# VHH binders against o75319: the designs that were tried, part 185

Target 1, 181 residues: o75319
Amino acid sequence: GNHIPERWKDYLPVGQRMPGTRFIAFKVPLQKSFEKKLAPEECFSPLDLFNKIREQNEELGLIIDLTYTQRYYKPEDLPETVPYLKIFTVGHQVPDDETIFKFKHAVNGFLKENKDNDKLIGVHCTHGLNRTGYLICRYLIDVEGVRPDDAIELFNRCRGHCLERQNYIEDLQNGPIRKNW
Key: E = the ipSAE of ESMFold2; O = the ipSAE of OpenDDE; V2 = 0.75 times the mean of E and O plus 0.25 times the DockQ between their complexes.

## First folded at step 12 (VHH; framework vhh_4orz_3)

Design nn24 (at its last look DockQ between E and O 0.15; V2 from the best seeds 0.00; counts 0 for: pae O 6.7 > 2, grease 26.1 > 24.2, SAP .735 > .668, placed apart)
Fold by OpenDDE, look of step 12:
Structure nn24 (fold): chain B 181 residues (1-181), chain A 120 residues (1-120)
Amino acid sequence: as target 1 above (181 residues)
Amino acid sequence: EVQLVESGGGLVQAGGSLRLFCAASGFTFSSYAMAWLRQAPGKRREWVAFITSAGRTYYADSVKDRFTISRDNAKNTVSLQMNSLKPEDTAIYFCAAKYWPMLYGSYDYWGQGTQVTVSS
């Protein structure tokens, strides 16, 4: 239905580009049917997402949707020029190896195909924080060799909110490196 | 004081090989990604090779399979093995360091560069 996600209003709609990366995180945009339940200043649609990205003088090249539902917006609400990838990711649990692999593969594929531009990888879950932050940090740690604390700090600073889930943080800091292809 | 000092440049004939070195000091080397960039006369600076802190390597299409970037964290050095050199490879080659190890974006530290000249 058109129920606003819990605490959705509490989070900044769009973060900042993570310096030195192609990542930007944001909360889930909501399709028009949700607007009747929101104040005008609280609305954040797919169109609003792109407008806010442009305000930062950036351009999205890929959207990775980590939500475990399809009720928030439709891929058809996005420009045809921006690929949309759905990776169903269960909340509250550390993503499994398959999910991590899918995310890494998608990111590496994008980077390989987009060497000639500076377009961003937009990543979101419901709040664009925990699942989103974990997978981005997991990529930076496992693939790029970033120190866990540095990755977490960078994400938190750029998103404007800190990772909240202790199991995610613990896994990033002390968990094993996941297999890369 | 942060320093990046390149060496190993020079004159070589087409088809020849050179090995460039960059010695780093003044920062935590193992926390930085390292890159080689080059600038030919009248052209924009372009990156040639990139190596993350974890040792993953990336190459420009123009040098792929001919150049190899490597690093030694114990010695705080990064190197570029250049094989099958072409006149088009003539440029000043720069060593650069980046704290955030993704391939794109600005670099935090730069060397002064070393001249590489490939004759026909």
Scores: ipSAE 0.016, ipTM 0.328, lowest interface PAE 6.7, mean pLDDT 91
Fold by ESMFold2, look of step 12:
Structure nn24 (fold): chain B 181 residues (1-181), chain A 120 residues (1-120)
Amino acid sequence: as target 1 above (181 residues)
Amino acid sequence: EVQLVESGGGLVQAGGSLRLFCAASGFTFSSYAMAWLRQAPGKRREWVAFITSAGRTYYADSVKDRFTISRDNAKNTVSLQMNSLKPEDTAIYFCAAKYWPMLYGSYDYWGQGTQVTVSS
């Protein structure tokens, strides 16, 4: 049903642009039907997402949705037309190489097409933390050559929450670097 | 042939100001991010300032609020205004360019550098 995702209320809705990148992370926005179970100050709708991005003087140019479901919102519920990509990403385990490749391919494609503007890639999973942080950091490490600890620190600071899953952190710090596609 | 040519370096007293220029040729300047890096004697090259093709700027903590990077796409130049100079700003300053819009990673083109010396 339309149950609020576990611990979703515990996370800040939207992070800050990660300096030197085009990334911003956020938790999954919830369409109006979820609001019955939320206090007004707890709501974070697709409209709220865009208002918060605008308040930062930023603009989204792509949303990458890492959730394994379509029940939280639909792209049609967004207040303006923004390119949207779903990459089904299994939680609790390090994403497989196919998922990592799809993410890198989407990011690289966006960057090539958006060199003449300053639009952001918004990335979210359910909480905008573990899967989101892993894939953003994996991109920065593998494609941009950022040191693992620097990528993690940058993500944590800009998201406002630290990556929590140990297997993700260990893979980022000690795992193999994947070749770009 | 791509060229980045720095100018404006020299000797300046502490507390003074200097403006560096970098003239670019051989590529579509407006499509590239531009940066200034510096290398002091015996030290590693460090990033100083970065400006994307869209004009967003980033600065190293050591120079924030003292240095300003700017670009002029009509003249194919990038400049670095350096105010409140300190002896630790003494270095060879390099202009660099990259096509990719993100701060991190390697640069595609480099200038030869210009010396900046700040005396006490």
Scores: ipSAE 0.569, ipTM 0.816, lowest interface PAE 1.6, mean pLDDT 91
ESMFold2 (binder alone), look of step 12: mean pLDDT 87; pTM 0.882

Design nn25 (at its last look DockQ between E and O 0.09; V2 from the best seeds 0.00; counts 0 for: pae E 4.2 > 2, SAP .77 > .668, placed apart)
Fold by OpenDDE, look of step 12:
Structure nn25 (fold): chain B 181 residues (1-181), chain A 120 residues (1-120)
Amino acid sequence: as target 1 above (181 residues)
Amino acid sequence: EVQLVESGGGLVQAGGSLRLFCAASGFTFSSYAMAWLRQAPGKRREWVAFITSAGRTYYADSVKDRFTISRDNAKNTVSLQMNSLKPEDTAIYFCAAKYWPVLYGSYDYWGQGTQVTVSS
């Protein structure tokens, strides 16, 4: 249905580019059918997403959608020039190795194909926080060699909200490195 | 005591090449990202290249495809291979260490810099 996700209004629509990376996180944009249930200032559509990215003088090169539903917006709502990748990711539990691998593979593929530009990888789940933060941090830790606490701090600061799920944080801080290939 | 010591700078003709080195000591080198920055006379210091602890590299647009940053964790060194040098590349080049975040941010450790002069 068209019900607004729980607590969706509580989160900033778009974070900031993570310095030294190509990542930017945001909450799920909602298609037009949701607007009737929102105040004008609360609306955040796919179009609004791109406008906000542009306001930051950035450009999206890829969108990775981690939500476990397709009811929020359609890929057709996005510009044809921006690839859309869906990785169905269950909420509240640490993503499995397959999900982590899919995410890493997508990011690495993008970086390989986009060496000549500075386009961003936009990542979102429902709130653009927990699943999104975990996978971005997991990538930074496993692939970029970033210390877990540094990755988490960077993500939190740039997203404007802190990771909330203790199991995610614990796995990032103390969990094993996942296979990259 | 933490130290970053640059070397390899000098005078070179346009189109020439130089290789800068930075020797690090006093901290866990392999756990830090390393960067090269430069400052030309009368200009602001600018970021040139960055390399993560895992070896991922990033470059400023002005030096992309001409410069290559690399590191040797066994020797605690970071290098900058500079090819196709231009007069506008003339600057003092600094080695810096900052784990995260690095891009356009404050660095934890700095070298004293090495002069690079490219003549036309």
Scores: ipSAE 0.031, ipTM 0.409, lowest interface PAE 4.1, mean pLDDT 92
Fold by ESMFold2, look of step 12:
Structure nn25 (fold): chain B 181 residues (1-181), chain A 120 residues (1-120)
Amino acid sequence: as target 1 above (181 residues)
Amino acid sequence: EVQLVESGGGLVQAGGSLRLFCAASGFTFSSYAMAWLRQAPGKRREWVAFITSAGRTYYADSVKDRFTISRDNAKNTVSLQMNSLKPEDTAIYFCAAKYWPVLYGSYDYWGQGTQVTVSS
């Protein structure tokens, strides 16, 4: 059957809301077919995601799925009232300008439609760390004017894990501001 | 014309309290996030407290649990209750407004500021 993504068990399922932003990051939820390969305490389903968000007294208003595959769960496994958007994001490489633009466009659209509520944008890749952290930080740096090291520190603290990929960290710290608004 | 008018500043002894007020006009107040920022002599302006249009609040670490931001959309006011004041709280305090409900980034409107002085 379906293989558990490498090292997926090593990551906390869901982070904390990033203060001052509308972001929360998490690892990819896994549909029921994966549970044959997981101990009960290791399971993290789409339903578990929403329960954990509710436990934090938060509510999702959008899920941005950055995975390059569709095998982990079906969008229909999500509650019917939460918009879902997939942005195919290649792993191991700094995301290209097209991907960054799509992410920024989605976030800005959400903020416009949700300025009068407090709902969160949930962002995930496979582990909810490297691609997720890069795009969130890129948004904070380019659009909100956050200093690179402050964006990275905020993400790491709220995710509960530090960004791992050095090329991502280097690009965030020393790379160009992306002006594709 | 957009106006943000601060009041309530003054001189207070360390350990004391003050409440600042900001009266807003000229824009749809309930749609904007509101903030208090401060600037001490020789220092850069820093944010102190932030409240979204939905009512979520954020505080700088230096004032957490001592300051409380609140808003009254019916009166178009935002206030800052400042308790347990310290000499390092001495600054000009500014009211500011922004459309987007996020802490970071620039503000759209600014008040003229009100002086708060905390003596030892």
Scores: ipSAE 0.255, ipTM 0.662, lowest interface PAE 4.2, mean pLDDT 90
ESMFold2 (binder alone), look of step 12: mean pLDDT 87; pTM 0.881

Design nn26 (at its last look DockQ between E and O 0.70; V2 from the best seeds 0.00; counts 0 for: pae E 4.3 > 2, SAP .788 > .668)
Fold by ESMFold2, look of step 12:
Structure nn26 (fold): chain B 181 residues (1-181), chain A 120 residues (1-120)
Amino acid sequence: as target 1 above (181 residues)
Amino acid sequence: EVQLVESGGGLVQAGGSLRLFCAASGFTFSSYAMAWLRQAPGKRREWVAFITSAGRTYYADSVKDRFTISRDNAKNTVSLQMNSLKPEDTAIYFCAAKYWPILYGSYDYWGQGTQVTVSS
């Protein structure tokens, strides 16, 4: 029910806009029912997410939720004006080609519809780090031609935490370019 | 035909300033992101500054706080104010345009470049 995800408290709620991209990463916001187990300074609700984005002088134009569960918050907790997309992404293993393809499609669709504004794609998994970092980096590498180490460094710096899962890092650095979009 | 024409290059002493201009024609300028890139002899081309159609700016770390990119959609121009110039800023400077507001990746249109030479 109201169980706080493991190590969720250890991560900064929201990263910084990744310069030169439309991405910002954050950990999963938790709806009010989770707050009974949190100190006030530890809370990070959907409302808190939008306040923190506003504090950076940014605006979200899409949220991509990579979690494999629906329990953390409901899309109805978000402003109706902000599009929401769930891409169920299995943790602990490199995302499969279908998941990567869905992510690339979502990003490219956003860029097409938002070319004349500066709104951000918010991406999160549970901690906003491993699955989130992998898919953002995979997009930058495969679609934008960024060198793997440069993509990883950019993500780590802007998220405020380094990618932790070695199999993800290895796949980004040495794995095949996915030409599936 | 799309054209990007750079001007304002030249020789300047270290510590000095220079302003580059790029005049654009043949496309809807206000819908494109614009960039300045540079290439020194024997080196790879590198980006220097980038400005989106919405006006957000980005700078390479080596030029941050010294260079300023700006655009004028009424005149279809992008400019680069370069202050506190160093000899390592010596390069051919290129104006480039791309439709998507993403710094990385390929550019759609390129100018011919303008030489900037910074003497010791």
Scores: ipSAE 0.226, ipTM 0.621, lowest interface PAE 4.3, mean pLDDT 91
Fold by OpenDDE, look of step 12:
Structure nn26 (fold): chain B 181 residues (1-181), chain A 120 residues (1-120)
Amino acid sequence: as target 1 above (181 residues)
Amino acid sequence: EVQLVESGGGLVQAGGSLRLFCAASGFTFSSYAMAWLRQAPGKRREWVAFITSAGRTYYADSVKDRFTISRDNAKNTVSLQMNSLKPEDTAIYFCAAKYWPILYGSYDYWGQGTQVTVSS
């Protein structure tokens, strides 16, 4: 139902654009039905997301939703001009190869189609941190050849929070490269 | 045949300015991000400036506010305006092209490089 995710309030709503990339991470926006359980300053709706992005003089070109539920907001709550992609991603475990592939494919497709603009790929899970950070870093490492520690540092700095899950960090640092298709 | 040809390098005194040019041919220039990289004697090659196909620019911290990268899609050229040059800017400067609009990773095409020497 309208249960606020645990620790959701503890995380910054929106990070910063990752320099040199098209990525921006944010926590899950919550639809209006959640507002009654939040203080006004704690509210973060789909509308608030776009306002905050605009305040950064940026524009979203794609939203990738990695949550494993659909209860937080509806795609209809987003502007029609911004594509929405759901990739159901189980929490607390390293995403499987299929999930990684889906993410990479989505990102590559976006980059190919959006070379003429500076629109961002907005990525979020529940907190916009662990699953989000892992997949973004996995992309930078596997596709762009970024050093794992550099990718992690860049993400953490821009998100304003550090990846917390040791299994994710370990996989990024020492895990195998996943095939790019 | 893909070609990247650098020009504009030379000897300049510290505090001086140079403008490098790179002329591209043999590929769809407007679809590629362009970059300048440099390699000093005994040092690793490092990226200096990057410009996406959309025109977004990135600079290494060491050259930020001194160097400016720009591109002219009509002429298939990328330029690097270098101001306030320092001896540590001495290097071979390379023009490179990358299809993917991300700063990181390998480049698809390379020029032969042009020597820039900054004297004290």
Scores: ipSAE 0.683, ipTM 0.860, lowest interface PAE 0.7, mean pLDDT 95
ESMFold2 (binder alone), look of step 12: mean pLDDT 88; pTM 0.886

Design nn27 (at its last look DockQ between E and O 0.83; V2 from the best seeds 0.00; counts 0 for: SAP .718 > .668)
Fold by ESMFold2, look of step 12:
Structure nn27 (fold): chain B 181 residues (1-181), chain A 120 residues (1-120)
Amino acid sequence: as target 1 above (181 residues)
Amino acid sequence: EVQLVESGGGLVQAGGSLRLFCAASGFTFSSYAMAWLRQAPGKRREWVAFITSAGRTYYADSVKDRFTISRDNAKNTVSLQMNSLKPEDTAIYFCAAKYWPTLFGSYDYWGQGTQVTVSS
């Protein structure tokens, strides 16, 4: 029996595809063992994730899991056609340059291999908001040259929730552009 | 030699329509995303419409629902159907190509542009 993450019920399960990008953000799916602690309408399993993506007429091509833990679901429960990558990302602090580099490297590798299809990179942390939003925006700013406020606005609209952590917002808006590839 | 050659520009009354064409050669057209951009007098060049190699389209808010980008991989052409034209659509329109499949960032190849003038 695992505890439901704090405030997890407060967030929409899955956002919308971010136009002009290959990103979609969502909160962490929870394996079936968590469902004993959830009402049916509160459940959001790995299978529910894929159903919701199909309802949007989209397809995942990669899942990047930013959580610092392995307790929420097993990668083995994911469809074999969807690669899975965990990038351990601590919360509450701006991710370090190594973490940012790993994220950029994974995204660039995906884009190279998937340029001729329309598959999405699914990105999540626990809530699919702060760490997820930071790294997606950092990629758009540093690699694709998007203006910080435009990247943040796009993420917020498509996730359905605004970035909350001020340290992340400040670093995106006013921090250095990190051009490490 | 890579070439992108635009055509179909001209003078048109407000409310009218034009179709622009871009003929491409010298690269594997079907593997590239294609775009139309425009530059009005005294303004920066701005993105107008984008189509990926997979066929997904995006439009600037100012032209959404009025303009349609499409591609013909058999003829190596991309077109821009422009309906309900307004004086603010007056600009030089450029065809551009990029290999990377996202809207943002730089383009690899550019055409020379075609003038579109919309009169009141």
Scores: ipSAE 0.505, ipTM 0.786, lowest interface PAE 1.6, mean pLDDT 91
Fold by OpenDDE, look of step 12:
Structure nn27 (fold): chain B 181 residues (1-181), chain A 120 residues (1-120)
Amino acid sequence: as target 1 above (181 residues)
Amino acid sequence: EVQLVESGGGLVQAGGSLRLFCAASGFTFSSYAMAWLRQAPGKRREWVAFITSAGRTYYADSVKDRFTISRDNAKNTVSLQMNSLKPEDTAIYFCAAKYWPTLFGSYDYWGQGTQVTVSS
């Protein structure tokens, strides 16, 4: 269906690069079929995503889609030059170890192959906040050795919204480190 | 053998300038991010400036707009231009190399450090 996700309009479309990382978070872009249900200023399409990234003088090198559906947009809506990775991630629950591993693997692979540029890993779920924030922070904590509170603060500041899910926050702060490989 | 050799440190008056250099050898320099860190007496080592292999730069808030990090891949060198120096900038400055292209985490290679002293 083409119903707008709940509270989708409440979130900034695109965050900022997380300094010192290659991450940028954004809410899910919606394909053209959703536009009839939105005011013009509320529209955020795949094209709008790239325009907004460009306005920040950045460039996307990879998009990681964490939504658990494919109804929002099609990979074909993206430039061919930007790889698209789908990691089906269930909402509201802490991602399982397999999901975490897939995310880490994708990020590490990108970093190894893109050392010669500063292109961004664009990560999004529905709102680009909870699942997105968790996995990015999980990466920073587990792989980069960042303190949980510092990772969360950095993500929140750059996304322009704070992680909301207490189970995510609790897991990041007090949960076990996940094996990287 | 991997080597990072810092130079350019010394004594300078507050408001003065110094330029630190780091000469790297023994590894593929262009593939590594480079950083300057510093450690003052009785304090923890802190990150100062970072430059990715692609040339993107990051600075600690305490040195932002005063310090400039740059690299020369042809010469395998990284430099730190330090302007408007303050007494609180007094520290041993270390050059470090990191293969992983992120600001956070540990570094792979370290220099021995160069002393920077800023007098009031």
Scores: ipSAE 0.835, ipTM 0.907, lowest interface PAE 0.6, mean pLDDT 96
ESMFold2 (binder alone), look of step 12: mean pLDDT 88; pTM 0.886

Design nn28 (at its last look DockQ between E and O 0.76; V2 from the best seeds 0.00; counts 0 for: pae E 3.3 > 2)
Fold by OpenDDE, look of step 12:
Structure nn28 (fold): chain B 181 residues (1-181), chain A 120 residues (1-120)
Amino acid sequence: as target 1 above (181 residues)
Amino acid sequence: EVQLVESGGGLVQAGGSLRLFCAASGFTFSSYAMAWLRQAPGKRREWVAFITSAGRTYYADSVKDRFTISRDNAKNTVSLQMNSLKPEDTAIYFCAAKYWPTLYSSYDYWGQGTQVTVSS
């Protein structure tokens, strides 16, 4: 249906580039059919996403959608020049190794093919916070060798909201490193 | 053979300027991110400035607005313009290269370093 996700309005639509990385996190954009249930200033469509990114003098090179539904927007709502990747990720639980691997593989592939530019990997779940933050931090920790607390702090600062779920935070801080291949 | 050769270091008074150079050879320079790191006596090595293969730059807070990193792909060089130097900038400065395009990943190649001494 077209019901607005719970607490969706509470989160900033788009974060900032994570310095030193190619990541930017945002909440899920909603297709036009949702607009009738939102005040004009609350609307955040796929078009609005790209406008906001442009306002930051950035450009998206890839969108990774971590939501576990397809009801929010259609890939066809995105520019053809920006690849779209769906990774169905269950909420509230730590992503499994397969999900983590899929995410890492996608990011690594993008980085290898986009070394000549500064385009961003846009990552979102519903709120662009918990699942999104976990996977980005998991990548920074496992692949980039960043300290867990530093990764979390960097993500939180750039997203403008802090990771909320203790199981995600605990896994990032104390959980095992996942294999990168 | 991969080589990174630093130059331009020396003794300078506080408030002065230096320009470091790093000449690279033996790898596809344009495909690598480049960085300057420094190590002061008794301290850990720290990154100073970073420039991606695409030309985006990052600076440590301690040198922001004073140092400028740049690269010349035609000459296979990376430079560090250091202005308003302080005694705390005294260190061995290293040029480093990494294939991976992120700030936090490990470096693949290192220079031998050049000494920078800032007197009070």
Scores: ipSAE 0.806, ipTM 0.897, lowest interface PAE 0.6, mean pLDDT 96
Fold by ESMFold2, look of step 12:
Structure nn28 (fold): chain B 181 residues (1-181), chain A 120 residues (1-120)
Amino acid sequence: as target 1 above (181 residues)
Amino acid sequence: EVQLVESGGGLVQAGGSLRLFCAASGFTFSSYAMAWLRQAPGKRREWVAFITSAGRTYYADSVKDRFTISRDNAKNTVSLQMNSLKPEDTAIYFCAAKYWPTLYSSYDYWGQGTQVTVSS
């Protein structure tokens, strides 16, 4: 069955809103069937996600799921009022241009539709760290003109964990700027 | 025609206060984020304070707790209250507007600037 992802317990469930942006990052929530494998204090369900967001006095307006699988929770477990978008993202290599474009397109669409409110884009992969951090930083660098080290520092601080994958960090710091077509 | 017109600049002694105003016309003011930026001689233009159309505010670390940005949608104005002024605050201050609701993105409209000079 329902195997808990490796090291999933080691990460804070949800980060803080990234100031000056509309992003918040979190690890993948786990549907109820996983709870038999978890101590009560380890549980982090879709409902727990929304409770934690409300505790921060924030509101989600979009969830972008970067995982390759549907086994962790079903989109139907989310409130119908919160749009959900899956962007399949390979987890061990720098994401390709198609993946980066899909992410940028989704974020730009959200910002246009939500300019008059303060709702957040929630982004997660399995741990809410490496793929999530890479794509958020790539957006900030390419689209918003943020310096690479500033984007990385902002993500790390707000997530509560530092980006771990060195090829991602190197690509953000020294790799090509991806054109925003 | 879009216009952003700054006022309230001038000469003030260190420790003093000034209030800058920016009058906006030619667009739907309540739908735009507004900012104050500044440029000292020989320096890059830097962001100072930002307020979204929804009213969320952000401040550069160098002015946090000393400066306050606010907006009045009925009068189409944005203001910057500047307290505890330091010589380092000496600059041309610009009002700017953008439709995009994030701090880091480019601005659509700019004012001509107003000089603030803080003397020892």
Scores: ipSAE 0.313, ipTM 0.689, lowest interface PAE 3.3, mean pLDDT 91
ESMFold2 (binder alone), look of step 12: mean pLDDT 87; pTM 0.883

